# Designs tried in a protein design chat: VH-VL binders against p38822r5to271. Part 29

Target 1, 267 residues: p38822r5to271
Amino acid sequence: LSIGNEIKDSFKETHKWVQNNLKWLKDIEQFYRERAKLEKDYSERLSRLSAEYFNKKSSTSVPISVGDTPTTTPGSIEAAGVVAWNEILSQTDMISKDHDQLSTDFENHVANQLSGLFTKLDMTLSKINGFNNDMVNKKDNIYHELEKAKKDYDEACSTMEMARNRYTKASNDRNKKKLDEKEMEMNKCKNEYLIKINQANRTKDKYYFQDVPEVLDLLQDVNEAKTLFLNDLWLKAASVENDLGANVSKRLQAANSVVKQNKPSLN
Short names: E, the ipSAE of ESMFold2; O, the ipSAE of OpenDDE; V2, 0.75 times the mean of E and O plus 0.25 times the DockQ between their complexes.

## First folded at step 9 (VH-VL; framework fv_rovalpituzumab)

Design s1 (at its last look DockQ between E and O 0.46; V2 from the best seeds 0.00; counts 0 for: pae E 2.9 > 2)
Fold by ESMFold2, look of step 9:
Structure s1 (fold): chain C 267 residues (1-267), chain A 127 residues (1-127), chain B 107 residues (1-107)
Amino acid sequence: as target 1 above (267 residues)
Amino acid sequence: QVQLVQSGAEVKKPGASVKVSCKASGYTFTNYAMNWVRQAPGQGLEWMGWINTYTGNPTYADDFKGRVTMTTDTSTSTAYMELRSLRSDDTAVYYCARDSYFSGSYKLPNYYGMDVWGQGTLVTVSS
Amino acid sequence: EIVMTQSPATLSVSPGERATLSCKASQSVSSNVVWYQQKPGQAPRLLIYGASTRATGIPARFSGSGSGTEFTLTISSLQSEDFAVYYCQQYGYWPYTFGQGTKLEIK
């Protein structure tokens, strides 16, 4: 069993896991964009409703006056019940604006920040993948050089044996010189092969015990950053919705205070 | 050694499109996102968006969504920005700029800005 | 989005003097600010990142400071080549935004 194959599978699996966690950010972003659209639509419909009923009330009002300077007195068509109704319509329109603000806040402070988070971390993930590819290629090149050095050594051994056989068959100075030349060439190839073995062993140790743990730690760091930033954005989402609740409560309290002034004898 | 070389100046009519190229050399193109930034005559810098050069995924500034398309060709180490439905106020110098963003990881360096800029491409939009 | 406001719009300073350029963010961006220099007819040049760290090859007379919403670029002992437009950029809140620039002129 090759340790290298298990490590390559581990990177691929971890990388995919991180990618899926980052892609989930796009779903969360879309959710808040749709929330913003719902709040905007509600705001517009609520504002139109308030305006419609204000215009209906306005079209039934007529001035009561004498002479050339019309006046309206207390206790006329502007009775206390109508005053309360106008306040309800006014506060309803203000509530519509509160929902428009929530729509804007979801888009700017939540959805757009989720888009930025994904965009930046996706680029970081791409750089980590590039780093992994570089370290794998460096390792593979060293093993390729080792295999070439082994082949060169094996060929030099075969060539030297041929020269040795020739010298033992015909022991002259020319054949001795050839044997010495091939033995020197074989020893050179042997030294290069031993050097490449040592380089390959050091490269294997660095790759297995330093480079692979480092790249896996980088992948985990991306996921941890995603989680921390996402939690902050969820807290911001809650904060902007809580602000809506506070504003709506304020509007309703203002309307209630006017309604409580609506005495039966004034209608 | 690290360079961004942009395509030449363009003159366009309102309603037309322009496509600006940005060829990178001297570094691994896919390791750095590419920004597009424009500057109207006598005005400041305006970020248009960026593209992840490894995946080809763009992100656009809100003011340009719907009118801009950013692409890459990794085989030529070239980024492209196309701006459609040109208006006279799109007259500007358009820059590509390499982004240096890194995660906040202890093992990764922090962001150090747009560290390499193209020479700029003047786009003139006139009727 | 974050508005980056630079002041003054134009700063007139004599060579050899010190210049102080201000950049204010509409919300806290921590120390996530970059400074660029742009000379006429040239692309911007990276000066400072992380509010205070000089980019490689930037002379020691350039320094940056600040955190939160207020940031300063200081150029000590101004040289003739330092008269340019300076931009701040934030990266602490998406999307990236630039200040409108401060033009540094010879007095």
Scores: ipSAE 0.424, ipTM 0.742, lowest interface PAE 2.9, mean pLDDT 86
Fold by OpenDDE, look of step 9:
Structure s1 (fold): chain C 267 residues (1-267), chain A 127 residues (1-127), chain B 107 residues (1-107)
Amino acid sequence: as target 1 above (267 residues)
Amino acid sequence: QVQLVQSGAEVKKPGASVKVSCKASGYTFTNYAMNWVRQAPGQGLEWMGWINTYTGNPTYADDFKGRVTMTTDTSTSTAYMELRSLRSDDTAVYYCARDSYFSGSYKLPNYYGMDVWGQGTLVTVSS
Amino acid sequence: EIVMTQSPATLSVSPGERATLSCKASQSVSSNVVWYQQKPGQAPRLLIYGASTRATGIPARFSGSGSGTEFTLTISSLQSEDFAVYYCQQYGYWPYTFGQGTKLEIK
């Protein structure tokens, strides 16, 4: 029984250890939520900045050709510059939107998933703990029953001996009958006691050789699951940020293409 | 038999709070998470949140954060959902539903749906 | 969040015929899909989990299939009690989300 208690303590310690490890998921979640907030703030500020400069009145008049499409007239270097600037501002605005998307991606594809993972694994831990408690209780219950059966048997033996003594002192039919009755009761209690012994042994064996290993394995599985899913989420976080980089690069290339067309001379 | 029995219909005014109860029977209450799902008249299902019945730790959907509180009483195997600051669009049937575990209550859990549902509680919010 | 889109919104089928209901995910959810049945005035009932596994007590005429983004619930031979609203739910990504439902009605 002492060994059983030690094993129980081991479980508790292991459970606590895993639980503490799961709390780390919350920290990681918070980190990505904060990153999402930063991206959103940056997006908003950049968008406002782009809008501000886009709305600034330029003293540079774009020659308006007769028609619906503004054409660059020869010699309007300034106009070409304005076109390039407008493109830069437009692409900057798009970049701001890309940052907003990253914010959303961090929230939806990383932080929320971490939250879900924590919840799921936390529930799993609770279930495992429940299972362990059930097994412990079952073990304890059968041992209590065993003790009771033992006491009953002991009492029956004592009573039988008293009846035997009475029969020895006075050998008559009445005392014989009583002895036989008590002997029968004793045997009944003996059988019950033997059954309880067997049940207790089976329960003990199951607990130590099946249940305990199983719950420990389950704890390990939770920990492994945490690691695997966390790795996936880290990779996902990197992926969404790389997407931002790719989008930013695309925007800048688009702007650069227009800038390169802004020639310093008409030749 | 495994069953969930919910409290009766409620009529509330805007701004009021409602608390719905869900009594579980026929199984170990603390071995299964309890979900809350609502359904507006003629509309689909909306998940509100769930609660770890073993630890009492709730998780709420974003739309309900700050306005909903889920609790349990393990001694009576009862789950509670309180919704505050009620609005007309909160008019719905509210369900409690037990989480399902294919491998049993003690195996590494995955989500396998909600296998047991309460009968629902109609909450009407009207001025 | 993942958007689950069910189609059609309403499906009219005669008793004894085959019914096919579709559920599409906005992104891959592997096989993490659940189907529910809801009859008028009743709570939903679990039909399928893991995209293709029938819940306990569900008749064999109900079957689920699909993976990734495309999922199907099939009723091989419709019974009178099968006319109801069916919902799919994904649990591949948090939070878990429902489809808008398909109403199966008598033709």
Scores: ipSAE 0.114, ipTM 0.625, lowest interface PAE 1.8, mean pLDDT 88
ESMFold2 (binder alone), look of step 9: mean pLDDT 90; pTM 0.924

Design s2 (at its last look DockQ between E and O 0.05; V2 from the best seeds 0.00; counts 0 for: pae E 9.9 > 2, placed apart)
Fold by OpenDDE, look of step 9:
Structure s2 (fold): chain C 267 residues (1-267), chain A 127 residues (1-127), chain B 107 residues (1-107)
Amino acid sequence: as target 1 above (267 residues)
Amino acid sequence: QVQLVQSGAEVKKPGASVKVSCKASGYTFTNYAMNWVRQAPGQGLEWMGWINTYTGNPTYADDFKGRVTMTTDTSTSTAYMELRSLRSDDTAVYYCARDSYFGGSYKLPNDYGMDVWGQGTLVTVSS
Amino acid sequence: EIVMTQSPATLSVSPGERATLSCKASQSVSSNVVWYQQKPGQAPRLLIYGASTRATGIPARFSGSGSGTEFTLTISSLQSEDFAVYYCQQYGYWPYTFGQGTKLEIK
C-alpha cells in the first residue's frame, strides 16, 4: 500500500468513527422517546385512576351547623376527611398532568433536539466527505495525467529512435527532416511530462500536508460539536425531570396541608 | 430578529486588499458557520468558502486559496473576509451567509443551507 | 469541480401556472442540492435543501425533487412575487458550486 492509500484509509476510518458516534445519537434519542412514552402512559393511567375515585359516591352526610356556638359533630369529622381525600385526589390528578408535561418535555426538548443534532451533524459530515472526495479525485486525476504524459514521452522517444535509425541507414534529406520532426515532438512530450511531474508533486504535497490535516480537523470539529451539544441535552433532560420532582413536591405539600387540618378529635 | 449586516461598499485599485465585515445579530453566532459568496454584476453566485465560527477554522474554495482570509470575532459576533491582490474580475457583490454546522444548545435550527444572508457589499476594483 | 447546469436560462410563465426548473450535475451529488431564490437588488433566499426539503417559511407551492444528477424545482401555481432568478447549489463535492441560474419571468 502506498503512503497515499494509507492516509486515505485513515480518513475513511476516522469518518466511519464519527459516523458511528452520530449513530449513537439516534440510540440516545430513542431512549428518551421511550421514556416519554412511559411518562405518557403513567400520566394517563394515573389520571384515570383519580377520576375513578372522584366519581365514587360518598355516603358521608354534610353536617349543618346551626346557632351562635357551632360545635364539631361527628359528621364534621367525616366531612373533613372527605375534604382531605378530595384534595389528595385532586393533587394526584395534577401530578398526572405533571408527568404528561415531562413526556412532552422529553420529546420536544431532548429527543427532537437529538434528532436535529444528528441531522445537522450528518449534513456537515456529508460536506466534509464531499471535500475529501474532491481532494482524492484531484490527486488521482493528476497522477493519471502524469502516467499519460509518461507514456506519450516514451512513445515519442521510441519514434524518434526509429527515425534516427532510418536516417543512419539512409542519410537523405527526407529522413533528416523526419528525424528533426520526431525530435521536436519528443522534446514537446518531454516538457509536458516535466510539467506534469511538477504538478503531481505539488498536488501530492498539498494533499498530504494541507488537505488531509484540514479534513481531519473538520471531522474533529464535528465530533467536538456532538459532544458539546449532547452534554447540553443531557443536562436539559435532567432539568426537566427535576422540574417534575419539584412540581410533585409542591402538589404533595398542598395535599398535606389539608390533611393536617383533618383532626382526629372533636376538641 | 436574525440578521447579518455587512460593511459598506468599497472601491479598490488593482493589487490592493479589501476586508468586508459581517455582523450577526438575533442568534448565537457560534452555532452557525459563516459562508462567503460573491456575485459579479449580471452573473451568478460563486462560493468562496466558509468558517467555523466556533473553532475559527476556515475552509476556502481552491480558486481563492492564498488570496482570501476569513476570520471571526466572537465577542462582537462579526465575521470578516479579506481578499488580497484584487483584480478587475474581483468586482462583485460579496455576501456573508450563515449556514448550519451545528445547532444551538436546546433548540436546533431546522433549516439547512445558507438561510440568512447579509445585504451584500459591493467591491469595485478599478484602475 | 462539479458543474451545475440549469435549464432553461429563461422561463416565461403566466401567473397561476406551473413552473418547472431543472438543475443537472456533471456527476452524482446524491441529494446534496440547495435551491435559492434571488430578486433584483436582494440577497438570495433559501428555498429547498437536501434536494426536497422546504426551508422554514417557504410556501407549499415550492417543491424540490431529484437525486444523483437530475434535480427539479417546481412551483405549482406561480404568484406575482415568484418571478425571480433561481439558483441551485451542490454540496456533494468541494467546492460547492452553483448553477448559472434560471430567470423566471412573466409571460
Scores: ipSAE 0.022, ipTM 0.554, lowest interface PAE 5.5, mean pLDDT 87
Fold by ESMFold2, look of step 9:
Structure s2 (fold): chain C 267 residues (1-267), chain A 127 residues (1-127), chain B 107 residues (1-107)
Amino acid sequence: as target 1 above (267 residues)
Amino acid sequence: QVQLVQSGAEVKKPGASVKVSCKASGYTFTNYAMNWVRQAPGQGLEWMGWINTYTGNPTYADDFKGRVTMTTDTSTSTAYMELRSLRSDDTAVYYCARDSYFGGSYKLPNDYGMDVWGQGTLVTVSS
Amino acid sequence: EIVMTQSPATLSVSPGERATLSCKASQSVSSNVVWYQQKPGQAPRLLIYGASTRATGIPARFSGSGSGTEFTLTISSLQSEDFAVYYCQQYGYWPYTFGQGTKLEIK
């Protein structure tokens, strides 16, 4: 296929492709906002569950009668198993707060940053399109001026020929003066037309061999910038979720230590 | 010469709306985003949002969502900011400011600030 | 959002001397800081971007430094026109946020 066919309309198609890639950022942003909402809801429900069983546990009393003087206190029969259960509930509540932090981190460090990235790159894409439109308009205005100069020259030629025909039929000083005037007007229009031809040729070469390739390169650069920054944000998302995992592991290790101190004979 | 010229001072009652204009000249209007920033008397600067002047798509700061509308008229190279449901703490000078983001490499994701500012529009909200 | 905290609130310095203005971010913003100057009754003026790069037409006596969370604007050999309010602004995180300002006064 020819080079002409390969580059025809390439700005329009490349712009559309980049624009669709930028719009995809909004979908990714929404995903992390929904992840944040899920983590927040989970945190709140887990905290409520822990609180409910803390309240149930703190209300527990068991009467014990030994001999003729019964003794009953909540703390006097608290076994190591109850201590372990209290620790499991406490660590569960701390895990609920870990998920609240993940919700906040997804919003602040991922979703909000995706919104900012889209806004900046969308503006850059708009500037590139504006530059392209300015160059097209400048080219079109120069071609319009060329067409007007050609029309003016053609009309001046016609007017001069009418004056020439009149002088040929009646060769007097009046007709000679008019012919000279119209020939001068024609030569003026001819010079303007030649000036506009040279200007249009310079503009055409700049537009097709400098401006269009530059604009296409700028469009590709927007997509490359989007990819680099998006990759950094995905890595940050993974990092904040890894931090959650480390915190949860720490909570469970603390609970396990207390559970391992729970001896069967102390229950 | 690059200039941003804003509309004149306004006095409004609480609950009313105000619409501030910002006319750009000396550059291609659609090549630069327009920010809106306000400053209460004796206070610092507060970013209200920005508008993509090519598409007309605004982005608002969270504190102003629901009360602000930013628009453009590309035929007159003019940006507008309308603030609704005015209250006394909305008394401020309102600035438009051109974002200079395009002037740098877009492979560097940072912009380099607001390089051209309007003269400011004082909006006074009083009974 | 990221809080930008400027200090001192007011700095009194004699003409011809050096002024040092501080700006702290609540978390790292890398080098994504801008400094503005604002004189009474005027709009802000862009001085420094990228923490350390002077904007076009800004005299060499203005310099910026810092990265991460701490940033400094230094004005050497103060001129009479330099007494104004100075703002820092971060653009490393969305949304953009400003410091509360430092007023530079003649001593």
Scores: ipSAE 0.006, ipTM 0.504, lowest interface PAE 9.9, mean pLDDT 83
ESMFold2 (binder alone), look of step 9: mean pLDDT 89; pTM 0.910

Design s3 (at its last look DockQ between E and O 0.52; V2 from the best seeds 0.52)
Fold by OpenDDE, look of step 10:
Structure s3 (fold): chain C 267 residues (1-267), chain A 127 residues (1-127), chain B 107 residues (1-107)
Amino acid sequence: as target 1 above (267 residues)
Amino acid sequence: QVQLVQSGAEVKKPGASVKVSCKASGYTFTNYAMNWVRQAPGQGLEWMGWINTYTGNPTYADDFKGRVTMTTDTSTSTAYMELRSLRSDDTAVYYCARDSYFGGSYKLPNYHGMDVWGQGTLVTVSS
Amino acid sequence: EIVMTQSPATLSVSPGERATLSCKASQSVSSNVVWYQQKPGQAPRLLIYGASTRATGIPARFSGSGSGTEFTLTISSLQSEDFAVYYCQQYGYWPYTFGQGTKLEIK
């Protein structure tokens, strides 16, 4: 009983530990959801900013003629500057979109997957606990049956002994018959008790040496699975953010190419 | 035998709510998650959500969040799905389905499968 | 979400012949695919899980194969009772999504 209790306690503690570890996934999920929100907010603000400046009239123009509507010379330095500025703003807008994509990626490829992972592992954990409970119940039931069988046998023995004593005191056919009947009943109860003993022993052995270790192994598997999948998601999170970096770099390069064409002199 | 028995057909008006029951028998109810899947007439299968029957924790599909509630009664081994603010496009057969995370093995595989289904509950939403 | 595309929409095959149903995932789902069979007026039935493992009680004529993005359900010799709609579902990426189904009808 002590060994059984210890093993049982080990299961409960292990189960609780794994359960607590799974809750950590929710925290991680929330973290990435918050990041997604930040990225989205940044995206929107950046987009608005770009649009605002894009719509601003350029004061940096060189009028060709004196008039009410100064025109910008297409080949002027100022014009080139305006072109460069427009490209910068355009690419900035694209960068805003890239941040929006990152927001989406954090939601879909990381946060939602963490949510799914938690749900899956949580349910698996619950199932494991259910199986453990079933095994415990099975064992307990067998023990109860054993106790009952023992009681029945004890009672049968007592009754048989009484019959024996009566027969000893008065040796007649009636008492002999009664003794025989009680002896038969005793033997029946004995056999049942023996069967229950064997069954209980087998059940006990299976529970402690096979079932419990197996269940503990399953708990370990859940924990390992959590780790493996979490690692993958962390890598994925890094990957999508790296993609943003790459995209931003690309956008900046595009802008730079135009800026380089904005020469200080006309030739 | 393992089986899921669902409540009878329902006719509802738009804006109303419907609650479908799914009674499990032949197995330990809390050992398996319960899914809810619907199927509109002539259409495919649509996953609505599932519930951890042991903890009572539900997970809903995004399309149904805020409008669906899944619950269980462990004492009667019954799962419930309530869908609110019904629309005409909610007309469908609604199924409960038991989920297994392993195919008869104690090992923890990456497994999903709805191995036992209810008979379905037709919910008709009409004005 | 991952989109599961089944093809063809309808497959006409004669009894005794082989039927091949395709399911394509928009992204890799490893081997995390399940197949269901649904007969008219009935609830779906689990056929295959893990892309290639037959569920309990499923005849040997049913087989699943594939990994990554391409999956196949094969019925080696069609029986009369096999004419139904077949659905694939992925569980490699949350949320789990269904294909639109393939109707297998008698030619």
Scores: ipSAE 0.491, ipTM 0.787, lowest interface PAE 1.2, mean pLDDT 90
Fold by ESMFold2, look of step 9:
Structure s3 (fold): chain C 267 residues (1-267), chain A 127 residues (1-127), chain B 107 residues (1-107)
Amino acid sequence: as target 1 above (267 residues)
Amino acid sequence: QVQLVQSGAEVKKPGASVKVSCKASGYTFTNYAMNWVRQAPGQGLEWMGWINTYTGNPTYADDFKGRVTMTTDTSTSTAYMELRSLRSDDTAVYYCARDSYFGGSYKLPNYHGMDVWGQGTLVTVSS
Amino acid sequence: EIVMTQSPATLSVSPGERATLSCKASQSVSSNVVWYQQKPGQAPRLLIYGASTRATGIPARFSGSGSGTEFTLTISSLQSEDFAVYYCQQYGYWPYTFGQGTKLEIK
C-alpha cells in the first residue's frame, strides 16, 4: 500500500484547488475593469449630451414675452423654465463626472488591488510549491539509496552462498579463501543496508508527521488570506458605488430645488 | 553572498528595443519575485513591474504595459526586462531589485522592502 | 494610484545635528511604508520597512515613524555618509509607488 502516493495526491489536489481559487481573482479583476470601462463610457456620453444641449441654448434665441408686449433678445431675458433647464443640464454634467469618479474608483480601489492580491499570493503559492518539491525530492533520494543498498546486500548474499556451495563440494584452501572474502563483503553490505534503513525511517517520520502537515497548513493559509482580502475588496466595491449613489442624490436634490422655483405664471 | 549583476550600459536609437539582464547569485532565485525600477537622470525612482520568478508571470505598471516584457530563465537564475519602441525620455538607469515579500522564510508573508538591488544599467536613447 | 509626496525637496543640515524627512500618502496606507537611501552613482539602499522597523545592519540613528498618511524618517546625529537622497515607498495599496525624494545636503 502506497502511503506516499496517497499523501502526494492530497497535496496535488489541494494545490490545484488553491491555484484555481487564485486564478478566479483574475476573473473578478477583469469584471471590475470592465465595470470601470462601462462607467467611463457612460460618463463621456452623458457629458457630450449635456454639452450638446447646452450649446443649443447658446446658439439660439427665442422670443420670450411677459404680458401683452413681446420682448426678444438673447441673454437679456431668461424665463424661469430656461433657468430650470440649465440647472438640469448642469447637474446632469456633474452626474457624468460622478460616473467618471466611479470608473476611477473601480480601477484603483478594486481592480488594481485584486491584481496586487493575486500577484502576492501567486508568489506565496510558488514558494510553497518549491518547498514541497524539495521535501519530496529529499525523501525520494533516501528511498532510492535504500533500494540500492538492499540490492547490493541481496547480491552479496547470493555470491556468498555460491562460494559456500563451492567450498562444500571441494573443501580446499582456495575455496575457503573465496568463502571468507564473500562473507566479509556480505557483512559490509548488510551494515550499509541497516544504516540506510535507519536514515529512511527518520526521513519518513519527518516527512509524514511534520513536513506534509506544515505544507498543507501553508496552502490553507493562502486560501484564508485570499478570502479575507477578497471580502474586504468586495465591501470596498460596494462602498464606492454607494458613494456614487449619494453624490447623484445630491445632484438631483439641487436640480429639484431649482425646478420647484419654476412658477407657471412667469414663463 | 547575495547579489544581482546586470548587463552593461547600452546606447540605442529611438524606435529600437533594449533587453537588460539581471543575474542572481547567493540565494534561491525562484523564492523571490524580481522588480524592475528605472531612474531618469536627476529624477526619482519609477516602478516598472514585477515578475514571479517561479511561474514567470509578470505584472506591469500601467505606463509600461504594451511596451515592456519581463521574463526569467530559471536554469541561469537570470531575469530579463525588454523595453520596446524606445524614446528619448526612456534614457535612464534601469535597476532590478529583489522583492522581499516573504521576509526570507516560508512562514507568514510580509514585506521588508526591495532588499537587494542590481548595480543598474544605463540605457541612453539618442540618434 | 497612491501619490507619495516628500518634503522638503532639499534639506540642508550640519553634521552631528538631527534631520527630519517627511512623506505624505494621498490616502491611508496603514504602516506600509519603506525608506531607501541613495548616494550618487549607487543603487538605492533599504533603511526602514513597516514605517518603523530598521533593516538589518542599519545604524540606530535612523528611525522611522508614522501611520495612515503621514510618515517621518529621523536621522539623529548626522554622519558625513548620511548626506544622500532619501525615498519613501508605499506598499499598502497596489501598485508600489515612490516619493519624489528628499536631498539631504551639508549646510
Scores: ipSAE 0.575, ipTM 0.819, lowest interface PAE 1.9, mean pLDDT 87
ESMFold2 (binder alone), look of step 9: mean pLDDT 90; pTM 0.918
OpenDDE, look of step 9: ipSAE 0.228; ipTM 0.657
ESMFold2, look of step 10: ipSAE 0.548; ipTM 0.806
ESMFold2 (binder alone), look of step 10: mean pLDDT 91; pTM 0.926

